# VH-VL binders against Nuclear factor of activated T-cells, cytoplasmic 1 (NFATC1), part 3

Target 1, 183 residues: Nuclear factor of activated T-cells, cytoplasmic 1 (NFATC1), of Bos taurus (Bovine) (p98201r389to571)
Amino acid sequence: PSLPALDWQLPSHSGPYELRIEVQPKSHHRAHYETEGSRGAVKASAGGHPSVQLHGYVESEPLTLQLFIGTADDRLLRPHAFYQVHRITGKTVSTASHEAVVCSTKVLEIPLLPENNMRATIDCAGILKLRNSDIELRKGETDIGRKNTRVRLVFRVHIPQPNGRTLSLQVASNPIECSQRSA

## First folded at step 3 (VH-VL)

Design g25 (from b2 with heavy chain S104Y; framework fv_becotatug)
Fold by ESMFold2-Fast, scan of step 3:
Structure g25 (fold): chain C 183 residues (1-183), chain A 120 residues (1-120), chain B 107 residues (1-107)
Amino acid sequence: as target 1 above (183 residues)
Amino acid sequence: QVQLQESGPGLVKPSETLSLTCTVSGGSISSYYVHWVRQAPGKGLEWLGVIYYSGSTDYNTPFTSRLTISVDTSKNQFSLKLSSVTAADTAVYYCARGYRYDWYGYFDYWGQGTLVTVSS
Amino acid sequence: EIVLTQSPDFQSVTPKEKVTITCRASQSIGSSIHWYQQKPDQSPKLLIKYASQSFSGIPSRFSGSGSGTDFTLTINSLEAEDAATYYCHQSSSLPYTFGQGTKLEIK
């Protein structure tokens, strides 16, 4: 199946459906490099973790919530050149997930289950900072010198329709500052 | 139909690594997740961890520092390695299938189980 | 972690009797409960998924019900081959957990 490219702009609601971030991430999170140990999952400002819910879905089949790291300060929301989502596992994680890669962007896939009212707790997502050597030179030439340390969590869901088509929704979080200066 | 079969040494010495293989036949392993569950003699079932078709893993808390689950898609095989074993790790070890589409959480087919005894 | 508590731990039952096994979760799990049968020296076998949905090939005498925290497995007319240990299992959150088991013996 052909799904929209990650830089394609999508609505957060359509028809009876709305994808909503019920609990926002905190405004700062320390990202880590791939060679560093895990720095833990993104937390919510009030404690706990961000949560996302799909409203208006009345079918009995589970759906997949996709999460990737997007831009905060670009004219258009798109995958961030310098940051990737990182899957967190272990003692503090209660939510199942797995990683996929779409056009060189890591995407975390998380269940949306009818028995949980299509709500997911995002306790499994960290933020990974790419090394300079891994950043695409052509794409990054104008961006490498910029102060580009802010990201958004971008969530997508693809809802099969009775006519055989797929309806796609997207919502982005408030900006998150990833630089170490803002400790 | 789909069959799962565990194999590995039945005896492991304390402090060593327990290594098991789960071989899948009758279907592509990319169509499901594989869970590992163990059962100590005369005791109940204990979930150890899962590997998703992408190679991502989740482990139960008591095992996170010493458990590794991996997959070899070319051989239709899953592996479990549990390091630093003690007598408390003596159990029958099962691999079991979780249907990957739509994140179903039930285990529909199980291997026959393999007994691993930890003793010197 | 979600704790599942089964009742009873053990029951000796007469053939053709109706048997009820309960499973209580320490927090709400919706309908994310699954039931397994394990006979001596055999692997577990899935009976009921998502509280009430029978797995393929399972005899109609087995049924499941419940939601939230309280779940029940019912065998409405016990047969000799039903002597086994029964386990509930939750898939609502990690880590996945099992109940302690209910052992049924035929009189």
Scores: ipSAE 0.414, ipTM 0.797, lowest interface PAE 3.2, mean pLDDT 87

Design g26 (from b2 with heavy chain G105A; framework fv_becotatug)
Fold by ESMFold2-Fast, scan of step 3:
Structure g26 (fold): chain C 183 residues (1-183), chain A 120 residues (1-120), chain B 107 residues (1-107)
Amino acid sequence: as target 1 above (183 residues)
Amino acid sequence: QVQLQESGPGLVKPSETLSLTCTVSGGSISSYYVHWVRQAPGKGLEWLGVIYYSGSTDYNTPFTSRLTISVDTSKNQFSLKLSSVTAADTAVYYCARGYRYDWSAYFDYWGQGTLVTVSS
Amino acid sequence: EIVLTQSPDFQSVTPKEKVTITCRASQSIGSSIHWYQQKPDQSPKLLIKYASQSFSGIPSRFSGSGSGTDFTLTINSLEAEDAATYYCHQSSSLPYTFGQGTKLEIK
């Protein structure tokens, strides 16, 4: 079945279900460029890392939580033109994940497991800043966008329904300032 | 049915790179997460890492700087490379299949294992 | 990392006896425990997944139970072919880990 486009607006709750960010990311994160070393995973404002939980799901099958980097200051929430999610691995990471690409947007796929009450710790996600040369090659980008350094973490889940349809939910974090000048 | 088979040199010198291949038959490898597990002589099982359908990898902490797992879909092959080996890397190396769609990391089918001895 | 501790390390058992192997996790892992059987010079074989779900083709004498931190593999009536080392494995968090193993020998 066909999934909603990443710029399609979706609710965070529907029927018995609610997708909720239980622990918000910090308001500042220094994004890295592809040529730089990684800045590590996005940290939580409460210490540790952000967490996301799907409430109301009582089935035994795992689901996939999708994470991409969205806009903070645009009229509509959409994939950010200048920032991408970056997969973090290593000693400090306990959560499995893998990358997918959807219409030139990197999407991190993370398990929501019934045995963990459909809660995921997001210790595997960093933020990558695209180079200006890469941005200039994209249709619809403007000079104003080059000064746009605020993002949101955007989470989606697609829940199979008994009737064969899919119910999709989305939640976005508080804005995160990614400017290198904030360091 | 589904079969996994490891292959590669049985003897590797200290400081060199250990290189193994896992060949999958009886199904498309795009349906699998493939894990590598090793077992030192007389010891227990140790998880090394996994490659997901996307080509993303996760490695166990002691191996992060030395281990590379890759896939060649045209040959139905997964590869493991472990650099800078020492005698402590002497073990039977297994590839094992995880199920892709349900995030399950239980290992339903295993290769026969291949013994790699690290010695001069 | 999550440490899995198995008990006993070794047991010598007569045929048809009931055998219980335990696996304790250093932190809660829900039901994300899996059990494997390994005979000498053979690869491991999956017996039980997600604490209590039998893998296809596994004899009914094998069963699993538990949740959280304490898990049990039970062999209701031991057969001679069950002489092997048994391992638990957690998939709750990275890195995935195994217990140290329980070796069963037939008297």
Scores: ipSAE 0.559, ipTM 0.839, lowest interface PAE 2.1, mean pLDDT 88

Design g27 (from b2 with heavy chain Y106R; framework fv_becotatug)
Fold by ESMFold2-Fast, scan of step 3:
Structure g27 (fold): chain C 183 residues (1-183), chain A 120 residues (1-120), chain B 107 residues (1-107)
Amino acid sequence: as target 1 above (183 residues)
Amino acid sequence: QVQLQESGPGLVKPSETLSLTCTVSGGSISSYYVHWVRQAPGKGLEWLGVIYYSGSTDYNTPFTSRLTISVDTSKNQFSLKLSSVTAADTAVYYCARGYRYDWSGRFDYWGQGTLVTVSS
Amino acid sequence: EIVLTQSPDFQSVTPKEKVTITCRASQSIGSSIHWYQQKPDQSPKLLIKYASQSFSGIPSRFSGSGSGTDFTLTINSLEAEDAATYYCHQSSSLPYTFGQGTKLEIK
């Protein structure tokens, strides 16, 4: 089926289902530019990494958790013009993932497995700062937006229903400050 | 009917690059992931890495600096390159399929395996 | 990484006997364990996926059970064709790992 556009507003709960961020990301993460080395994965406020769980799902079919970087200060939650999710791999990563692109927005796809109680540890996601030339290609972008350095991690899941339709849920993290300033 | 078949040189000299190809037939390339697993003579199975339909990869920690898995979607071929080989890399190399939509870490179809001997 | 330990390493069994192979994980993996059969000079073959689900075409004498850290593969009535090495495999977290294998010989 056709999935909702990334700027479409979705609930975090519906019927028996709730998509919840069980462990929030830290309020600050130093994003990197494409020409810089990666700053590593987003860490949790309590140590470790953020975690997300889908509650109420009792089926045996795995689902896919989608992650993209969204706005923090806009009236409506939408993909961020200046930041993209960045896939992190290597020794410190235990969670499988791969990246897709939806309407110029990078989306990280992560498994939600019934065998793991539909819970995912987000140890595979960093934040990339886009270059000014890429930002200027986006419709309606202005200089004032270059000071918009706060983001949210936006998670989605699409749940097939018995009637053949798809139920989509979304939850967004607490804001994360991505400027080069250390806390 | 899904079939996987490995091919490549059976003999590689120490310090050179081991290069293998896996050709997959049957099914859409976007519906599965390809894993590489090896088995040293008389030993058990060791997972090397995976390439997802997007081209993203994950590698087992001992191999991250010298392993590259890639895909040529026009030929339906997956390649494994392992650099700086030693005698310890002598093994039968398998490619195996994981089904994309169930995020399969189980390997439902395997190639026949190809023995690669590392010796001078 | 998650270490999988199989028991026994080796067993010689008479036809028609019930055989149980165990696999213990170093940490909880839910039900993300899979079992493979490998005959000499052949590729591994998936028998059981996700602890207890039989793969297509697998004889009913094979069954799996367990959750968390302790898992078993059972062959209810062993046949001569079951002489092989059996491996457990976890897909709960990267890197994916295998047990060391259990070799079954038929007397």
Scores: ipSAE 0.326, ipTM 0.769, lowest interface PAE 3.6, mean pLDDT 86

Design g28 (from b2 with heavy chain Y106A Y109I; framework fv_becotatug)
Fold by ESMFold2-Fast, scan of step 3:
Structure g28 (fold): chain C 183 residues (1-183), chain A 120 residues (1-120), chain B 107 residues (1-107)
Amino acid sequence: as target 1 above (183 residues)
Amino acid sequence: QVQLQESGPGLVKPSETLSLTCTVSGGSISSYYVHWVRQAPGKGLEWLGVIYYSGSTDYNTPFTSRLTISVDTSKNQFSLKLSSVTAADTAVYYCARGYRYDWSGAFDIWGQGTLVTVSS
Amino acid sequence: EIVLTQSPDFQSVTPKEKVTITCRASQSIGSSIHWYQQKPDQSPKLLIKYASQSFSGIPSRFSGSGSGTDFTLTINSLEAEDAATYYCHQSSSLPYTFGQGTKLEIK
């Protein structure tokens, strides 16, 4: 109830705080269907995985970084109708995470720890393409189009303030093309 | 106030599934991450895995193919199942708490531990 | 992945002596190290969290220090009740790992 809706527009910088993507994801990532059993996390163009850092936070308490899949080509950034974040686990993953659902959108929750300078390596996130039947059910439509295949990784952090209010920040990645390899 | 208590069969035959339960009392199960740690006789501590309040899990690599951790919120219980056991799985098994809201990596409350012997 | 190496493996000590146990990580873990005491037939007990923060109810003779790769647990004046095995534990990255343990015996 007190947290902003996922389609609410939020700044990436406010007061002493800035939420920044330090390492961007690669511009291409093959999304998978749940039936494909893919275990692949989004990779960075520089090698490794994307990273996100909260600057200006000097408290000793950990915070929670939220990640969801947002639109790339819409006028306003919102949760993507056709793609969802997918939690990746296993031997290649070093970052703890868990999955929540907010208004039918999957949200990955990841720690921001003061001992790591409020920086998280995003090695735990894949991208899941919803089946056509699921998309039609959610939207109540049968024309879902095939050319809406670009997404952004959307990160949020909610910072408790001394007065009891919460300051929320959001940053979105560069666009990621999720269609299967074309050439 | 909050207590964790392990229970389950103390003897399991080779090749069968080891099943343990961790019962939480004195607090809401949805406020914790619960870790499982084991200790072979005379040996050190080994982290097995964790279940988060959402039901998401992370497992230590050697156990990924045979370990399942689950939660039953109606019973305030966590369960651990380890399949295809061998004598090397003989150990005292502990459940331990980490706080959800602070992402604490420290395990501040531990169950008493339950010895599981794998033998014919 | 992250290996924690404790030293010493074993120490026989006289009451009132100052004891130092070290834990070395194979890579930097910031301050994400925690220390536990385990007495025979008992569960581990949290002593120090995040390198230097004393857990509630722990005697003041226990203290922790260090950052990065090198960490220490210090017992300023050893009491007979401190005979136990001590473990360090890292929570910096998955999988979480423990040191091999340090056993303290009273002479």
Scores: ipSAE 0.612, ipTM 0.856, lowest interface PAE 1.9, mean pLDDT 88

Design g29 (from b2 with heavy chain G98D; framework fv_becotatug)
Fold by ESMFold2-Fast, scan of step 3:
Structure g29 (fold): chain C 183 residues (1-183), chain A 120 residues (1-120), chain B 107 residues (1-107)
Amino acid sequence: as target 1 above (183 residues)
Amino acid sequence: QVQLQESGPGLVKPSETLSLTCTVSGGSISSYYVHWVRQAPGKGLEWLGVIYYSGSTDYNTPFTSRLTISVDTSKNQFSLKLSSVTAADTAVYYCARDYRYDWSGYFDYWGQGTLVTVSS
Amino acid sequence: EIVLTQSPDFQSVTPKEKVTITCRASQSIGSSIHWYQQKPDQSPKLLIKYASQSFSGIPSRFSGSGSGTDFTLTINSLEAEDAATYYCHQSSSLPYTFGQGTKLEIK
């Protein structure tokens, strides 16, 4: 019983639980390369930053919210070949986060705390654009359309069950256009 | 196969500038970042800095004023210059590859290292 | 900067023993820990990346585990060729840092 692979399709609700994006990201975010200055954290359509909440969880134990960058235009939601999540830190960031890597995909780990009603403000995440030469070095990546510049923020939570099994939920944001061009 | 090889003078006088070159063969330099790591005799590993594909750099705090890392993409070479050296800079110097795609900063291939002695 | 503390500093071990090396970070680093083996007069060699992922060509007796602040490198059945110094390395934040090293000698 390992955690599901990142390309495994998961529901956003099951039993009493629902993982929801309460505040959506803006439809456009200019991703940066590692070699550019950071473009800052993803902003929300309503101002501020996106927020995610797990509903129906009544236990006292904190959980971990996972965030990775997924595809927008593929039939199946999977990790994006061209973009990775980028951890943003500093005095203005209110939400703690840590990086993990799962099968070459960067995943940001964010606490879901009962005292905050299992709600997290996503002010700690930017989007990094990988170069085409880096993408081509991965097995099978040369066949993927590199014009695909739209992403989704993909959130997961894994809820331990009394029987020792894990219930996994996933929700994906509205598409975000990650144009590198300037006006 | 990707290979990294350091070269430069093995002996540097105190107060002079230590200059090393890392030559990369067998792979594309645009696919990774190059880090410099040193090891004083009988001691552990110390990270010095990194150069990214664009030529941007980050340096470890004790070295910020003395260290310059650069890249010459036409020669597949990376250079390290450390100014105002003292006996404390005596170490084996390594260049190491960080595969950019996975963002982790792990070093999958290392040069063989070059010993630089700073005479007292 | 993030300080990595390894234990033990030194261990003399018998072939076929199970060996455990620990690395403790001064603050949480997720899974951004990597393990290297260095033999005398040789460059370090990557063994484990991202706490638990084996690098290609590394014998299956090497494994890694942990997350947050506490990490472990395990050699399931020690071979004579495993006499070396082992280092942990964090890539969670700049500057990158290494543990002080653990030296294994074979009895």
Scores: ipSAE 0.000, ipTM 0.456, lowest interface PAE 17.3, mean pLDDT 83

Design g30 (from b2 with heavy chain G98V; framework fv_becotatug)
Fold by ESMFold2-Fast, scan of step 3:
Structure g30 (fold): chain C 183 residues (1-183), chain A 120 residues (1-120), chain B 107 residues (1-107)
Amino acid sequence: as target 1 above (183 residues)
Amino acid sequence: QVQLQESGPGLVKPSETLSLTCTVSGGSISSYYVHWVRQAPGKGLEWLGVIYYSGSTDYNTPFTSRLTISVDTSKNQFSLKLSSVTAADTAVYYCARVYRYDWSGYFDYWGQGTLVTVSS
Amino acid sequence: EIVLTQSPDFQSVTPKEKVTITCRASQSIGSSIHWYQQKPDQSPKLLIKYASQSFSGIPSRFSGSGSGTDFTLTINSLEAEDAATYYCHQSSSLPYTFGQGTKLEIK
């Protein structure tokens, strides 16, 4: 079955299932441009990295957790025009991941494993600020997007159902300020 | 059924780049990840890295600066390049498969392995 | 990085004996342990996945058990064809790691 568009509104819970952010990201993260060095992975407010868990799933099959960068607006949660998720790799990363692209939005795909109680540590995700040239290629984008520096981490999971349909859940983090913060 | 086969030069000179290809048959390239594992003569198995169906890679930390894994979807082939080789890189090199949709961590099918000797 | 330690390194075994090989992880890995058999000049072959699940076509004499840090591979009635080196492998976190191997020889 076809998956919901990234701007489609989805619940965080349905029936026995709930997708929950167990550890929130810090409220501030310095995003990097491609021309700059990476600022590393998003950190947690409590130290370490954010974590996400799917509750109520009792099957033995792994699922895929999708992560993309969304807007900070509660009423219109959609992919952010000016920030993208950036895959972080290296010796400090313990969580497997890979990148996909959905309608020009980067989506990081991360395993939810039954042996880890369907919990993922998000130590593999940074935030990339798009260059002005890339922003200008987007139809209908305006100057207001350059001033909008707050994002949310948006997580999705798609759960196959016995009837052949797919149940989709989404949860969004607390807002993260991504501007070039000087204090 | 699924088969993986490694190929490449059996002899590489010190300081050169070791280049191997893994050809997968019997399944769709989009349905699995490919890992590379090596085994020095008389020694155990050592994980090198993985390439996911999207082209994203993860490498074991000793190899991050000199290892590149890539995929050519038109040929159903995966490639490993290891630069600046030394005698310590002499080993049998294996490619191994993980089924992508189940995120499994086990290697269900392995290539036959190819011995690469690093010597002058 | 997670270190896997196997015991024994080597064992010489009589046909039809029951053999146990252990694998200990330096930290908890749940059930994310897999066992491989490697005969001389051959590639490794998957025997057991996720601690206790037999891979397709594997003889019933092979079984696995354990969770957390302590894992065991058991061969209930050893046959001549089982002379090989056995490896455990963890997939709990990157980088993936293997045990050092256990070599079984038939008397």
Scores: ipSAE 0.339, ipTM 0.767, lowest interface PAE 3.5, mean pLDDT 86

Design g31 (from b2 with heavy chain Y99P; framework fv_becotatug)
Fold by ESMFold2-Fast, scan of step 3:
Structure g31 (fold): chain C 183 residues (1-183), chain A 120 residues (1-120), chain B 107 residues (1-107)
Amino acid sequence: as target 1 above (183 residues)
Amino acid sequence: QVQLQESGPGLVKPSETLSLTCTVSGGSISSYYVHWVRQAPGKGLEWLGVIYYSGSTDYNTPFTSRLTISVDTSKNQFSLKLSSVTAADTAVYYCARGPRYDWSGYFDYWGQGTLVTVSS
Amino acid sequence: EIVLTQSPDFQSVTPKEKVTITCRASQSIGSSIHWYQQKPDQSPKLLIKYASQSFSGIPSRFSGSGSGTDFTLTINSLEAEDAATYYCHQSSSLPYTFGQGTKLEIK
């Protein structure tokens, strides 16, 4: 089955299922440029890291949680023109992940495991800021608002159904200010 | 039918880079992840790292600065390079397969293993 | 990292005996434990995945149980071909880790 486009609007709940952000990210995160050292993983407002859980799923098969960086201030949620998810690895990361690219948007794929109650700790995701020149070079990109510095973490899950169809859910975090300048 | 086979030099000198190849036959490389596991003579199993179909990697803490795992999708070959080796790196090295749909939670098939001795 | 401790380290056993091998995790890992058999000069072979699910082609005398921190591999009626070292493995969090192994020898 084909998956919905990243700018397609999806519910966070359907039938017995609900995708929830159980622990929200902090409202501020200093994004890094590719030429800079990483600022580390996004942290949670309650300490630690954000967490996401799929409720209502009782099957024994693992699912894949997708994470990308979305808009905060647009009328419709869509992939952010200026920010991309960045995969974080190393000693402090306990959650497996890998990068995929969907229509020029980086997507981090993370396991949702039945043995962990379909809950993932997002300790593997940072935020990368694209240079202005990179933004202008992207095909189809028309948003030139270089001062747009707020993002949301956007999570998706695609649940195979017994009828052969796929049920897709999406939830977005509270806005995160990514400006390099803090007050 | 999927088979994994390790190959590489059986002897490596201290301070050099150990380089091994795992060749996978009979299957789509996008359907699984490849792990590397080693076993020192008479000792237990030690997980080294994994490469996902996307080329992303995760490494065990003692090896993060010395270990590189890579893939050549045109040859269905996975490579392990471990730099600055010492006698403590003498072991049988295995490549092992984790199913992608299960996020490599278990290793369903293993290569035969290749013994690497680090000695001058 | 999650430490897995197996017991016993070694056991000499008689054919048709029931054998129990335990694996204890230093923290809760749900059901993310897997069991492997390794015969001398051979690669490990998957027996049980996710605590209790038999891998295809594995004899029914092998079974697994447990959740959280305490896990068990049982061989209901030991056969001579079961002389091997058995390892538990956790996939709950990175880095993945193995138990130290349990060696079974046939009398």
Scores: ipSAE 0.326, ipTM 0.766, lowest interface PAE 3.6, mean pLDDT 87

Design g32 (from b2 with heavy chain Y99L; framework fv_becotatug)
Fold by ESMFold2-Fast, scan of step 3:
Structure g32 (fold): chain C 183 residues (1-183), chain A 120 residues (1-120), chain B 107 residues (1-107)
Amino acid sequence: as target 1 above (183 residues)
Amino acid sequence: QVQLQESGPGLVKPSETLSLTCTVSGGSISSYYVHWVRQAPGKGLEWLGVIYYSGSTDYNTPFTSRLTISVDTSKNQFSLKLSSVTAADTAVYYCARGLRYDWSGYFDYWGQGTLVTVSS
Amino acid sequence: EIVLTQSPDFQSVTPKEKVTITCRASQSIGSSIHWYQQKPDQSPKLLIKYASQSFSGIPSRFSGSGSGTDFTLTINSLEAEDAATYYCHQSSSLPYTFGQGTKLEIK
């Protein structure tokens, strides 16, 4: 079965299930360009990193949590044109992940394990800023993009149902300011 | 049935690069990850790293500057390169399989292992 | 990194004896512990996954239990072919780690 497009609006709860961000990201994160070194993973205000949990899932089979970078200031939540999720690796990262690409949007896939109560620590995700020239934008759209520096972390999970269909849930974080300068 | 097979030179000189290949038969390459594990003579098992279907990798901390794992999907082959080797890198090297869709943290099938001796 | 400590390091056992091997994690890992058997000059073989789930084709005398930090592998009635080194392995967080091993020898 086909999965919903990334700009399709999905609920965060349905039936017995709820996908919830238990620990929110900090409101500010310095995104990096691909020509720069990584700024590291998105952090939480309390220290540590954001966490996401799926509630109400009682099956023994693992699921995949998808993470992409979405819009903060648009009426409809959709993939951000100027920011992409970036996979972070290294000694401080404890969470497995890998990258996929869905219709030009980078998506980070992260395990939701029954053994961890369907909770994931998001210590593996940074934010990459695309150069305006790299996305071949119209002149007006490029100018708007320069000023559109707020994003959300968007999480999805797809839950197989007994009837053979898939139930999809989505939750978005509080806005994150990604500009290079403190305001 | 699934089979993993390591191959490569059994002798490598100090300071050179150790290069091994793991060939996997059975199953779709997109359905699993390949891990590399080594075992020094008379010692225990040490996890080196993993390559996911997408080509993304994770490495154990002591090896991040020296280790590269790659995949050639056209040949169903996974490669391990470990640079700047010393006598401490003498070990049996194994490739082992984890399943992608269930995010399996266990290694269900292992290769037979290949002994690599680092000696002048 | 998560450290796994096995006990005992070595045990000499008689056939039909019940053997218990423990694995203690330095922090909680839920049920993300797996057990392997390695005979001399052979690759490791998966016995038990996720603390208590037997892998395909593994004799029923092998069982696993535990959660959190304390895990046990039990061989209810030891056979001669069970002489091997046994390793626990955690997959709760990167980097994946193994215990130091428990060697069982038959008298």
Scores: ipSAE 0.380, ipTM 0.789, lowest interface PAE 3.3, mean pLDDT 87

